# Miniprotein binders against Pentatricopeptide repeat-containing protein At3g56030, mitochondrial: the designs that were tried, part 10

Target 1, 310 residues: Pentatricopeptide repeat-containing protein At3g56030, mitochondrial, of Arabidopsis thaliana (Mouse-ear cress) (q9ly43)
Amino acid sequence: STVNPNPTASPGRRTCVEFDNLIFKAGSSGDFEAVRRLLNSRVVNACFNTTATFKFLTNTDSYSSSLEDLRRILPQTDAGYTRKHSYETLIARLCKLGRIDDALVLINDMAIGEFGLSTCVFHPILNTLTKKNRIEEAWRVVELMRSHAIPVDVTSYNYFLTSHCYDGDVAEASRVLRKMEEEEEGVMSPDTRTYDALVLGACKSGRVEAAMAILRRMEEEGLSVLYATHAHVIGEMVESGYYALSVEFVMAYAGKDKRLDEENLGSLASKLIKRKRFKEAKMVLKEMSVRGLRMGDALREFHEKNVLQS
Short names: E, the ipSAE of ESMFold2; O, the ipSAE of OpenDDE; V2, 0.75 times the mean of E and O plus 0.25 times the DockQ between their complexes.

## First folded at step 5 (miniprotein)

Design TA1 (from T1, 17 letters changed)
Fold by ESMFold2-Fast, scan of step 5:
Structure TA1 (fold): chain B 310 residues (1-310), chain A 83 residues (1-83)
Amino acid sequence: as target 1 above (310 residues)
Amino acid sequence: TPEEKIRRLILLAEFLILMARQLLEEGDYEEARELLDLAIEYLKEALERAKSLGNEELIREIEKLLEEVEKLRQEIEEKISKE
């Protein structure tokens, strides 16, 4: 039942969220022809695929049949941006599901079909393999990139760097940095993620002073510091017993970003409470209250009983 | 800016030097040596860029760091020879 709108009424616009919901419904019901049509029609509405686009694909009994249906319809989507981005989004989803072999099959499908294979297609697979410490397989993926004349970028090397730094393997981290130099016939330009990996390496080696020095130098040079970089430093300070220093650190960096402050002070307070460092925890919670920062339920309850109520 | 790129190379080299000092304290001389060699490569690259810009302050800063790294490398070589 349609109604006639008045002359000033605008037709409803489909959003990226609405397209994701329609694709979820179609994919969940096995209507892959509808999925194909919806992927094509997104372009008409200036919408793009999101991390939720293939969320209907899960590790269930229907996984294999759904993947085969997707492999059948994706080559039939509109050439150019739509097809390329649909493959990229699905490869990222497969990596999230731990389906590495299937992601490699899709990369091969893109190569054979000449569907615009590029560096960014490989990022999710390198990220997943390095995080799972499947380093030899990750280097084979780099060789696959080279065989297709796809450039290996700083982001790709940062995945290897981060993995080795997470393990405290400074020797392997230094070898990755050397490979970065060789690939571009010169020194690759380190980015914010490169320095984050180095801070992580210092922290995992128990070298809080080194981590602090790198972080301070990043700020002095005007480089943006990632939220993850702060988390590495705070975690290591607490683990190593640098309680007073951890309080000083979060106080010194407070006032720049309210969300970062809530994360830093909240996380620190929780870690200090867990280690029964109540004096330092109370100082952090008082500062959160003074700054109007949001506390989770557990911290709010602790604050009311132990700080706010004297 | 080109100066920011030079400062990033200096920062990376300083990190490697700091890690090498810690490895030296732990007795991991071969690994410390590898990190210092990489730091020297970054500092030499930074020096070439600083000379191209004619920035005498950066040139002096980088040359001072290279002298410090070379002394540390000699200390490591001496310790390796005593093993």
Scores: ipSAE 0.069, ipTM 0.509, lowest interface PAE 5.8, mean pLDDT 80

Design TA2 (from TA1 with L11W)
Fold by ESMFold2-Fast, scan of step 5:
Structure TA2 (fold): chain B 310 residues (1-310), chain A 83 residues (1-83)
Amino acid sequence: as target 1 above (310 residues)
Amino acid sequence: TPEEKIRRLIWLAEFLILMARQLLEEGDYEEARELLDLAIEYLKEALERAKSLGNEELIREIEKLLEEVEKLRQEIEEKISKE
């Protein structure tokens, strides 16, 4: 955690945006010696690679030539953080383009060249493969990590967990949690994000009671429930017709955080109105009024109209 | 940490049992069965680890959970038989 507290550069130095623009122009024109020089000079100007640094790489015929040139140039960049960071940024770009095999070639280049291969290099590969439901290939990447003595961290496992949870596959999600717990020293314990992913998975598969059971488990463990987690549960309850339960849920969590209450009750009231569940919607709006919670214009108009008609 | 790892296996099994109960209530019998099968797998491993450590308290706790899982399995089989 020894971060530089004074990272500001001289006003006369080039900005990160300027470096990205210069690298984009050089890369687009095939001037890879200029790309190498710019990557080297960037760090001395207190700038780092961004998501735009290798944006000239695309899924075209020129892409394969550009990658070959980059593979020749990257080993010639300044050793240490500059070279490592350049490889990491390029691997992330290739993953975003769906070029997993190319990213793995660069990982091999980092390994044989001793260019600072670490866990973070594998994150974008695991993220991309799990999001595309290429789970077997993702596990082969984990095996590759182990073959290089690279530790598999919580973030790596969370990609698998999130993917299985989105599919509503609680069994596979449980197997991932089991693998996390087999790691040395017990440093990989389920946290708030782990439970959020499980709740999201239950909601995506339409299992409202399962989501509620997971939330009760979180409370028993003393973990805080995220705003996003509440939104997933409320949305699924309404979509599945659990109107009374959705009101009870929102009321049970009310009174702790005014902003959360405004989001939860407001969202629920809006969804109930769209489903023409006016009785439940009026109960929620009345509670918002009693608690002094802010309503959007549409909800205020609805509430006022119903009060005037009573 | 060996006892802590056993307690995490018990936690995973308890979580699966809890989820299986909800799925049983929702009528998702096949997924409930799959979760109980996993819970048994985790509890059996926990039991072997507890026996290796000679921890009588953990052994008893795990055996109670295995009895609970067996009752839930019977309930699921009865439900599947009835449409």
Scores: ipSAE 0.183, ipTM 0.642, lowest interface PAE 4.6, mean pLDDT 79

Design TA3 (from TA1 with R8L L11Y L23A)
Fold by ESMFold2-Fast, scan of step 5:
Structure TA3 (fold): chain B 310 residues (1-310), chain A 83 residues (1-83)
Amino acid sequence: as target 1 above (310 residues)
Amino acid sequence: TPEEKIRLLIYLAEFLILMARQALEEGDYEEARELLDLAIEYLKEALERAKSLGNEELIREIEKLLEEVEKLRQEIEEKISKE
């Protein structure tokens, strides 16, 4: 049995979760020399830092002293992958704690020490700032990237695109895409996340037909439609009263992915029942049965009760 | 590539045209105008780039879209003037 959180670990070898637990204990007790040794040793055991690696660092009275100790030991970790990845992981943790200024200090430490500063280091900070609608600060981070000759990639732009689309500001989202097009470092093509953000923007603006047209464009380009994209379209159609259209949508997309079908038809049936659209709900539930799709307990009960009453 | 950048401008314009058409249908004429103005801007730049590359297929595709946006622009302006 090799059951463990790291599927690459063999029996009798430490796993990523075991390293994270050891680092948590060492960091919690203030043993930062042990933290340094554990960060160095984990890579030889086919383990990598995770979101739990610096979990001992929290917004408590010990935060400042712990961060100071981490800043002291990280430059002493093995050069290359280990050091770079440890900085990246800590920066992500600081962003999760809302410690943006401290994350920027670590980026400066990486730049001064020449510790392999790269685009991935900036992703957590851009993600956090855009999700908090701190857009002006996020653009200042983009300027910081440029000052260090770090390329601004599609993922970085997608954070801004998603933020504007979440607000339903399609015009501003379009201007962000325009900035992507103007990038000198030339391999900037829209990906599936870019189109997902545009569909979100259309849905948030109440433009369901436009959202469906964007999905058709994605399919024509051979891009797979994400589960979240389907959820946004279905939700907006039902909220806007496009019940027949929502049924047509889920039926048209059915047959490619059983799990997606279960989620789409199940979610739609539940929403239709809540809106008292029983005719459409019954059609969806019947199709689920015909296709052998799993129903949750509530939907199964509703389906059985209605069949017996008719 | 330069062709990929032109394709991105075309995709942006097509997206904006779709949004403008639905906004027009739903009576949001000011939003339709704003979206279409952006689409026209992107298509004009795409056309100049396509001409610089000598890509006749892209030129024809963009010119067809510009014909579509011209007709839509006239419809939007007519609706706004009657508001």
Scores: ipSAE 0.116, ipTM 0.553, lowest interface PAE 4.3, mean pLDDT 80

Design TA5 (from TA1 with L12F; at its last look DockQ between E and O 0.51; V2 from the best seeds 0.00; counts 0 for: pae E 9.3 > 1.5)
Fold by ESMFold2, look of step 6:
Parts: C-alpha cells; structure tokens; sequence
Structure TA5 (fold): chain B 310 residues (1-310), chain A 83 residues (1-83)
C-alpha cells in the first residue's frame, strides 16, 4: 500500500511505504541481512510492518529459498514487538499466498523459539481456512491453539460464524455460538462484532429480513449495534436489491446523531440514485429535508428537481 | 450474569425459530425441522437455568416459546407426511 499508516511520524523520517520499498528491493535481490536490518530499523522510525512488507515473497521465483532465508533471519531480529510483528506479518503474507502449511511451520518456529505466540498470529490462518470453506482444517488449527494453551478468542469464533452464516448454515452457526459460551467457564461472550457477523452473513445469503430481525432483537435486549455495522448492512441491502427495506432499515436507526444521519441517509440516497431507484431515493431525500439534514450538491440538485417540484 | 446467559439462549432459539419459518415457507421441511430441534435444545437449557434462578418472567417467556415451537413442529411433520 502507498498510504502512510503512521500519520504522526516526524517530518524527515522514512515512511512505512519507503521501508516496504526498501525491504522489497533487498528481499528481491537476496540481501536478507538488509531485510533483517530494515525490519529492526523501521520500528525505531515509528513505522510498522504492513501488508506490503513481505510482498517480495511470491509463489514463483525463489519460492522455497526465500522462505527458508526468512526463517533463518527472523529469529535474529530485535526481540519483543519487532520480532513478534515480523512473524505475524509473514504468516499473514503466507496465508494470502494460500500457503497455510508454511504458515503453520512458522507457528511451530515461534513456539520452539518461545517468541511469544498469541491468539493474533492464528487469525489470518483461521480467516483463510474458513473463507475457503476448509472448516475441518480450521477446527484442527483451534486444537493446535489449545495444545499451546492459547485461548480461542471472539475474533477466532467470528470467522467460523461469518462463514456459516454466509452459507446459510444456521445449525452450524448455533453450534459455534454454543462453543463460545462454553469457553473459559462462560467468561467469553459474543460481542457486537459477533452479531455483526450474523447480520452480514444473513444479508449476504439473501436473508436480509432475518438480519433485520436479529438487529431488532439486539435493540429490544439493550445490546448496542455499531455504526459501521449499520453502514455495511445498508450497502449490502442495496447490492442485494432490497431497496424499500433499505429505506425502512435506515429510518429505524436514524435520529440519534445528526452528523451520522447525514452520512447514512446521504449515502443511501446516492446508492439508490446510481441504481435508478428514484422512488426510494425521493423518500430518503424527503426525510433528509424534513429532518434538516445537509445534502451534497448532487443530492440537493436531485432533491430540488425531483422532490420539491410536484 | 446468569440472567444474561439465559437471555442469550432465548435469543439464539428465537433466531432458529425465525429461520425455520422461512424454510417452511420455502418448502425445505427437513431443514426447518432440524432448526426447530436445535431451538428446543436451547429453550430446554434456558428453562432449566431459569427455574434454578426462580425467575418467573423468564420461565413464562421460555414456556411460551416452547409452545410456539411445538405448534410449528406439528405443522412441519404434517407437511412432511403429505410428501
């Protein structure tokens, strides 16, 4: 990525993009001592690894040799955050390449070296396996986590829930929820992201009305629903063709924050106009006008031409 | 808390009941029955816990849901028999 993930970095220091570019050049040329030095140096410069850090590792040239060189130098990086994050980033890269077995080798390397295994290094492995519907393998990874006395967290279970809900496999999703409630003597409880996964999965499988029922139950029980969850569900409803329901959904949650209402209703109206759903868009714009919500120029022009002119 | 545990079990059971109704309308009777069987498991556990607490409000809620599930299960069994 070319985006600077450290906006507070002092002027004149290398950026995270610059470090990633230097690491790419060094790794591509086989200079793994330079890779090691750069991994150490970027932390001193308040720059952290990104999804681009190990981009030089691919499934083509230097496939096995590049990984083996990385396995040699990573233990030699500075202890603590630098080494842990380097392993985490490399494991995530291997998962992106589809090299799950290699990612598991790095897990074992971290365990033997006592480099601070934690739940977070397993997340990309579980995410990849569940997205590829390799559920049985993902449960074996959970067993591996337990063999190292590493707790399975809510995020880990959410990968399973999202996969099952996307497939419409409610029976399996309920079994995962049971396992979550049994973990750590019931101390682990579903968080808002857990219900977000259920809602989004239901939407993706075309069961938007079930998603709305879940959200309604959450509100009746006093559970908070994240703004990001509402925004994503709005977008999915429009993408799935539930235009009238998308308006009803947004209206049900409007009224708590004027700035957020302007963003939600404005975004929905724009999406509906792009899809030529002018009837629904007019309803949203009328509501924005009634509530005194600000509109962007394009929405204002549409509103004045199509809503105010009877 | 113990009450929060019971309410989560009820929530999951209600989710399963809702999905079972949609499957019944779609004609997927066997899958609808499977979901209702799971909902019954959740509600029976919730009922046991609610009785242990002596929470009459939760007991009434759970018993009402069990009645609803049983009615729906009978409807599904009738539809499966006509197949």
Amino acid sequence: as target 1 above (310 residues)
Amino acid sequence: TPEEKIRRLILFAEFLILMARQLLEEGDYEEARELLDLAIEYLKEALERAKSLGNEELIREIEKLLEEVEKLRQEIEEKISKE
Scores: ipSAE 0.011, ipTM 0.392, lowest interface PAE 9.3, mean pLDDT 79
Fold by ESMFold2-Fast, scan of step 5:
Structure TA5 (fold): chain B 310 residues (1-310), chain A 83 residues (1-83)
Amino acid sequence: as target 1 above (310 residues)
Amino acid sequence: TPEEKIRRLILFAEFLILMARQLLEEGDYEEARELLDLAIEYLKEALERAKSLGNEELIREIEKLLEEVEKLRQEIEEKISKE
């Protein structure tokens, strides 16, 4: 039997999905008093805002009017969690739409209204600016954080680190990393995303040995490389001629996620075949078969002709 | 722990030294020098911390890395002067 899409909802109470749908309808029709009432009543039903709460906001002319209406009603929502979380959710939505100036206006509204500015409000802004390589503007946002006595955390620095590492600018990434180490002892400590970014930077720069140094430390700490970084590690190991090491790497991470395994082993096998490293390619394809992993058409043909028929 | 902080500083220095060595092989002397300068900064802090702890093994490891960095710096200067 099918179950309710939100099985945690109590009988007679609206679900978070139902609130998002009602807010979408109200916001789309310009009924911002209904939006305000729904944001307030959501707390009574033990629900919270989601990434879909302000989905009616888009990059159209009506979007500008909607933002002004939201700026009028949000200060009138119930003080505490409801008001603070509504601002946080709206700022995240504006950042996703690329409306950084509008997000900064809301941060100023929060500061003036004393609605509880915190580090997490700035994360979507820093993430968006660094991903768009608007680094000078991102550092101005850090200055804004400091002007409000908001701590710059590991996550904030990781956005800068990841951006520079993605560009292969290890020198600038290393200066960011040094700033992190200069923070108050015990307050700022590198995490999984910090080490992952360094691995990415080394791979983007063609430095397998440097990447391996960080990977060994991550293994010692029980940390895992992020999904997107696997492709860069595999690609760079193969490009640099570390064929056996590339096989060991994908095998070490295999068995946790079937889709990731299919992509990692499949990509590695294809790259090894192109390099005419048939011994290593056959080992990878055999492992894919043993694990029941799906192969693309080209790999399946190669496997049938060269591994299964041999 | 204090020892784990020192090991992290050493790791970052080693990372930069490996990057700089490869840049030197490729003729990117200015970038190699920048990375070595950063590596020295990490190693000097690591050395000060290791001396404060009285950990002779870490002191020896850090001093060996500082010697390696000095050799690489001399190699960069030699390459630059021969251009």
Scores: ipSAE 0.527, ipTM 0.828, lowest interface PAE 1.7, mean pLDDT 83
Fold by OpenDDE base, look of step 6:
Structure TA5 (fold): chain B 310 residues (1-310), chain A 83 residues (1-83)
Amino acid sequence: as target 1 above (310 residues)
Amino acid sequence: TPEEKIRRLILFAEFLILMARQLLEEGDYEEARELLDLAIEYLKEALERAKSLGNEELIREIEKLLEEVEKLRQEIEEKISKE
């Protein structure tokens, strides 16, 4: 008598994806009361908003009306975390849509309503503006933060620093660093993103040795290295013709994180192949194989043809 | 910590020095000078802080960097004067 275990489907906690889909349907249909209820229920169910939560808001004819309805219902969400988190998520969505002015309107709503305005609420705005090289406007946002007694944190400064370093504007980058050091409110310590920006700046200036020195310093301070930081160095080494050095570099940092190794070695191998540096590429691919690292299709094909058949 | 602040200042100065060297090689002497001036400011601040802490190791490190920067600055000034 095979007792069929009745899968008591415990009413499965609604997933973040399920909530996002429900909110999308409600928002798309104009049922903003349902949106409000779902935002409240989501937090109660320990499901955080995602970048997809307000995906129903798009740059279409319904944008203005939908935003107005959202502005109406957000203050009616549960006070505290739910409300604050909803505003943060919507502001991030507005930034993604390029609606910076409307994001600032929501900031003002939060300020007037005392809905827990904080530094992190401004991060998406600063990030978007600096990425678009709207630096003056970004500084005006910083001044807005100060006017609301919101502290400017290292993350905020890092957006400016990264932008200037990306452009190779070392002078402006230096001015940002100076501002960071002069900040009186709290010990503003450089973080992984700060060092990433400095490495980026060095790479964009063609100074691989400088980039490596900064990277070493970061490690000495016990900071975790971002994938992006390694990518900057690898890219510049190959671009500058330091092929042997690039191989040594990725090998020196290999073994700590499999995913990172796959990205670093894979990226380097691809770049070397593009530069027709087949000897060095084969060395990298061999190492990937020995370590059991996953290769993309193109690299795998190259490896099979040129390394295994040799 | 006070020591961490000193080390940060040194790091920023080192970055500026490296960038200034690049600019010097490219013939951008005025911009290189500006970066070195800023580096000197950071190093001087770091030195004052290190002295206040009595950290002889950091003092020696900073003084060495200052000597290097001053030498580089002199080279830049010479180049500017010849244009």
Scores: ipSAE 0.296, ipTM 0.690, lowest interface PAE 1.5, mean pLDDT 90
ESMFold2 (binder alone), look of step 6: mean pLDDT 85; pTM 0.816

Design TA7 (from TA1 with L38F Y42W)
Fold by ESMFold2-Fast, scan of step 5:
Structure TA7 (fold): chain B 310 residues (1-310), chain A 83 residues (1-83)
Amino acid sequence: as target 1 above (310 residues)
Amino acid sequence: TPEEKIRRLILLAEFLILMARQLLEEGDYEEARELLDFAIEWLKEALERAKSLGNEELIREIEKLLEEVEKLRQEIEEKISKE
């Protein structure tokens, strides 16, 4: 049997947060030899890179010397996990800063150096481009993946699906689903995030009945549903004026997950109060009280003055 | 499992059928046709898998949905030819 050792800090070893702080200080001062040593020593202390590891790299002009220094030292880090993960973390940071061209340069560095280029390296780029509605550029990145024989996975396609569905464009989402089917047979299968995107698309197009139907079918088939999926349906019901239906929907799903219930009933009550639908809001708050669900301060105050007082 | 995969394909097809029905009511006939074509592809794949498993219940369910899709597609074609 293979045991996956849990990377835990022992007494006297630095934590991941401590390594991030040391790397931040070294990077901020231009000491890239210290950055290289810290990246190497991190793994032997059972610590790994985080989203904060390259925080010292900020949004600067395209001639930033810090990126060129990083490009020089990263090939000099220990081969395998350390080097691969350091590239992945830096690419994610550049994408967060909107520096897509710089991220593509690092992908080219990984390909030339054979530093473990894989599908997950492209996820932050596709996510950023699709969120910014830069769809043609995102498809060019998919072509780049294919040119390196990197498989395009369901997560990559879900970024495109989510983008089109956010626009209410179910036809474009369906064309993306067709492209997914063109991939290797048996590998591409709709997952929970695919259905979340489709529910979002139905909601954004004003077709809340279709969204509700698919959620009921998912539950009947025993499929997991994301909390975000419920939020999409509840939000659209309220925006479209289906107030009574939104209460019925939330009540029908209550009793399975206390935290989901607190989020669903709490969010619905807040939205109904904002729309001055006090009768429906009071019903939701009363149900929260009966079920022992926690309320935020504003809802608790409203409930005490309007429902609990009788 | 193979049965769970078939149920996911059916679920996707049902969603596309519901969306196509709404598009038909709104006069978006070409988009409705496109979504139904996808639904047919998913249902045909599901049917072949259900037949391979010998699951008569799933076969009947999928055949019923295919009949529904064919009727809806005929209605769309009639609308396209008349307008």
Scores: ipSAE 0.325, ipTM 0.679, lowest interface PAE 3.0, mean pLDDT 81

Design c5 (from c1t with L41R R59L)
Fold by ESMFold2-Fast, scan of step 5:
Structure c5 (fold): chain B 310 residues (1-310), chain A 81 residues (1-81)
Amino acid sequence: as target 1 above (310 residues)
Amino acid sequence: SPEQLIEEARKLIEQAREALDRGDYETAEELLLEAIWKLFRALLEAEELGNEELIEEILELLYEVLKLRLEIEEKISKEGE
């Protein structure tokens, strides 16, 4: 499935991909006045910046000079959406390149220039720092947010929860949850991603029953369960040797969402085959066939050889 | 124990049948979902014990729950006609 970032582009108007290509050429050749003009004209063509907009910026010998040029031209872009989103997109690119200090410099530029600094600007930085286990630096970024009167949202806290839960650090995850509840009541409510992080933590700790209880609570609260949350639970059931339970769990959730079913049953069948649990794997593959669910090449070959021949 | 969870699930299934018979499909579905979660816990415990007889009993009950849930969907569909 390809995503078209400008599906409503009219004949004669450039697409977001075309603008990204033009900006790539201009930036690669050091023509930052052209970059500035292209960022401005992008709005006129009903386009928006993408993750590829500043792809010309790489960890090469030209990095420092290119960043200095970008810092010079960005304040000169059209005020409002264009300038704000150009800073946001560049900050995200710097985080991807591991240039955290430079991203913080751009945040300072946005604050001094009053260029619409908001919570979402900090998300890429918090995500990158927590994923790299630079937790103390990530909390300093939270303090920076507070110093600018920028609210720390559920998404920001979820980065910390996910990091600690991935490491199996239930004590630190609990401390993060406590910080969330210290926020204004009714503003910082656990969401689907918060519960997903808790399920991941339970699974990483080998606590299948706890993971199931958390999932059950999500459903009672009327929250939608992420595909990833099912994947965590299914994976841990199999890892812990609860093969019959994993089959019945997946079967109980089948019949509501065909794509989720393909993901759940397909993933489970693959894991059971890898564990040499062929009886359970065959049951799952038969159910996929009966429901008309699509199989990847490896599963289709296994099904034809081991299930359809019987 | 898994035997206790099975007995609790059996009671929920019977309550669900009664709700279904009186046309209370929402209550029937809620009771069946509660039964499923008790049976999942029972299955986990039975697998830990390696008790094949309990595993088979639990799987039969999960199949009964599936059949009742399909019956609820069918009756709701027909009521809408």
Scores: ipSAE 0.184, ipTM 0.678, lowest interface PAE 4.0, mean pLDDT 83

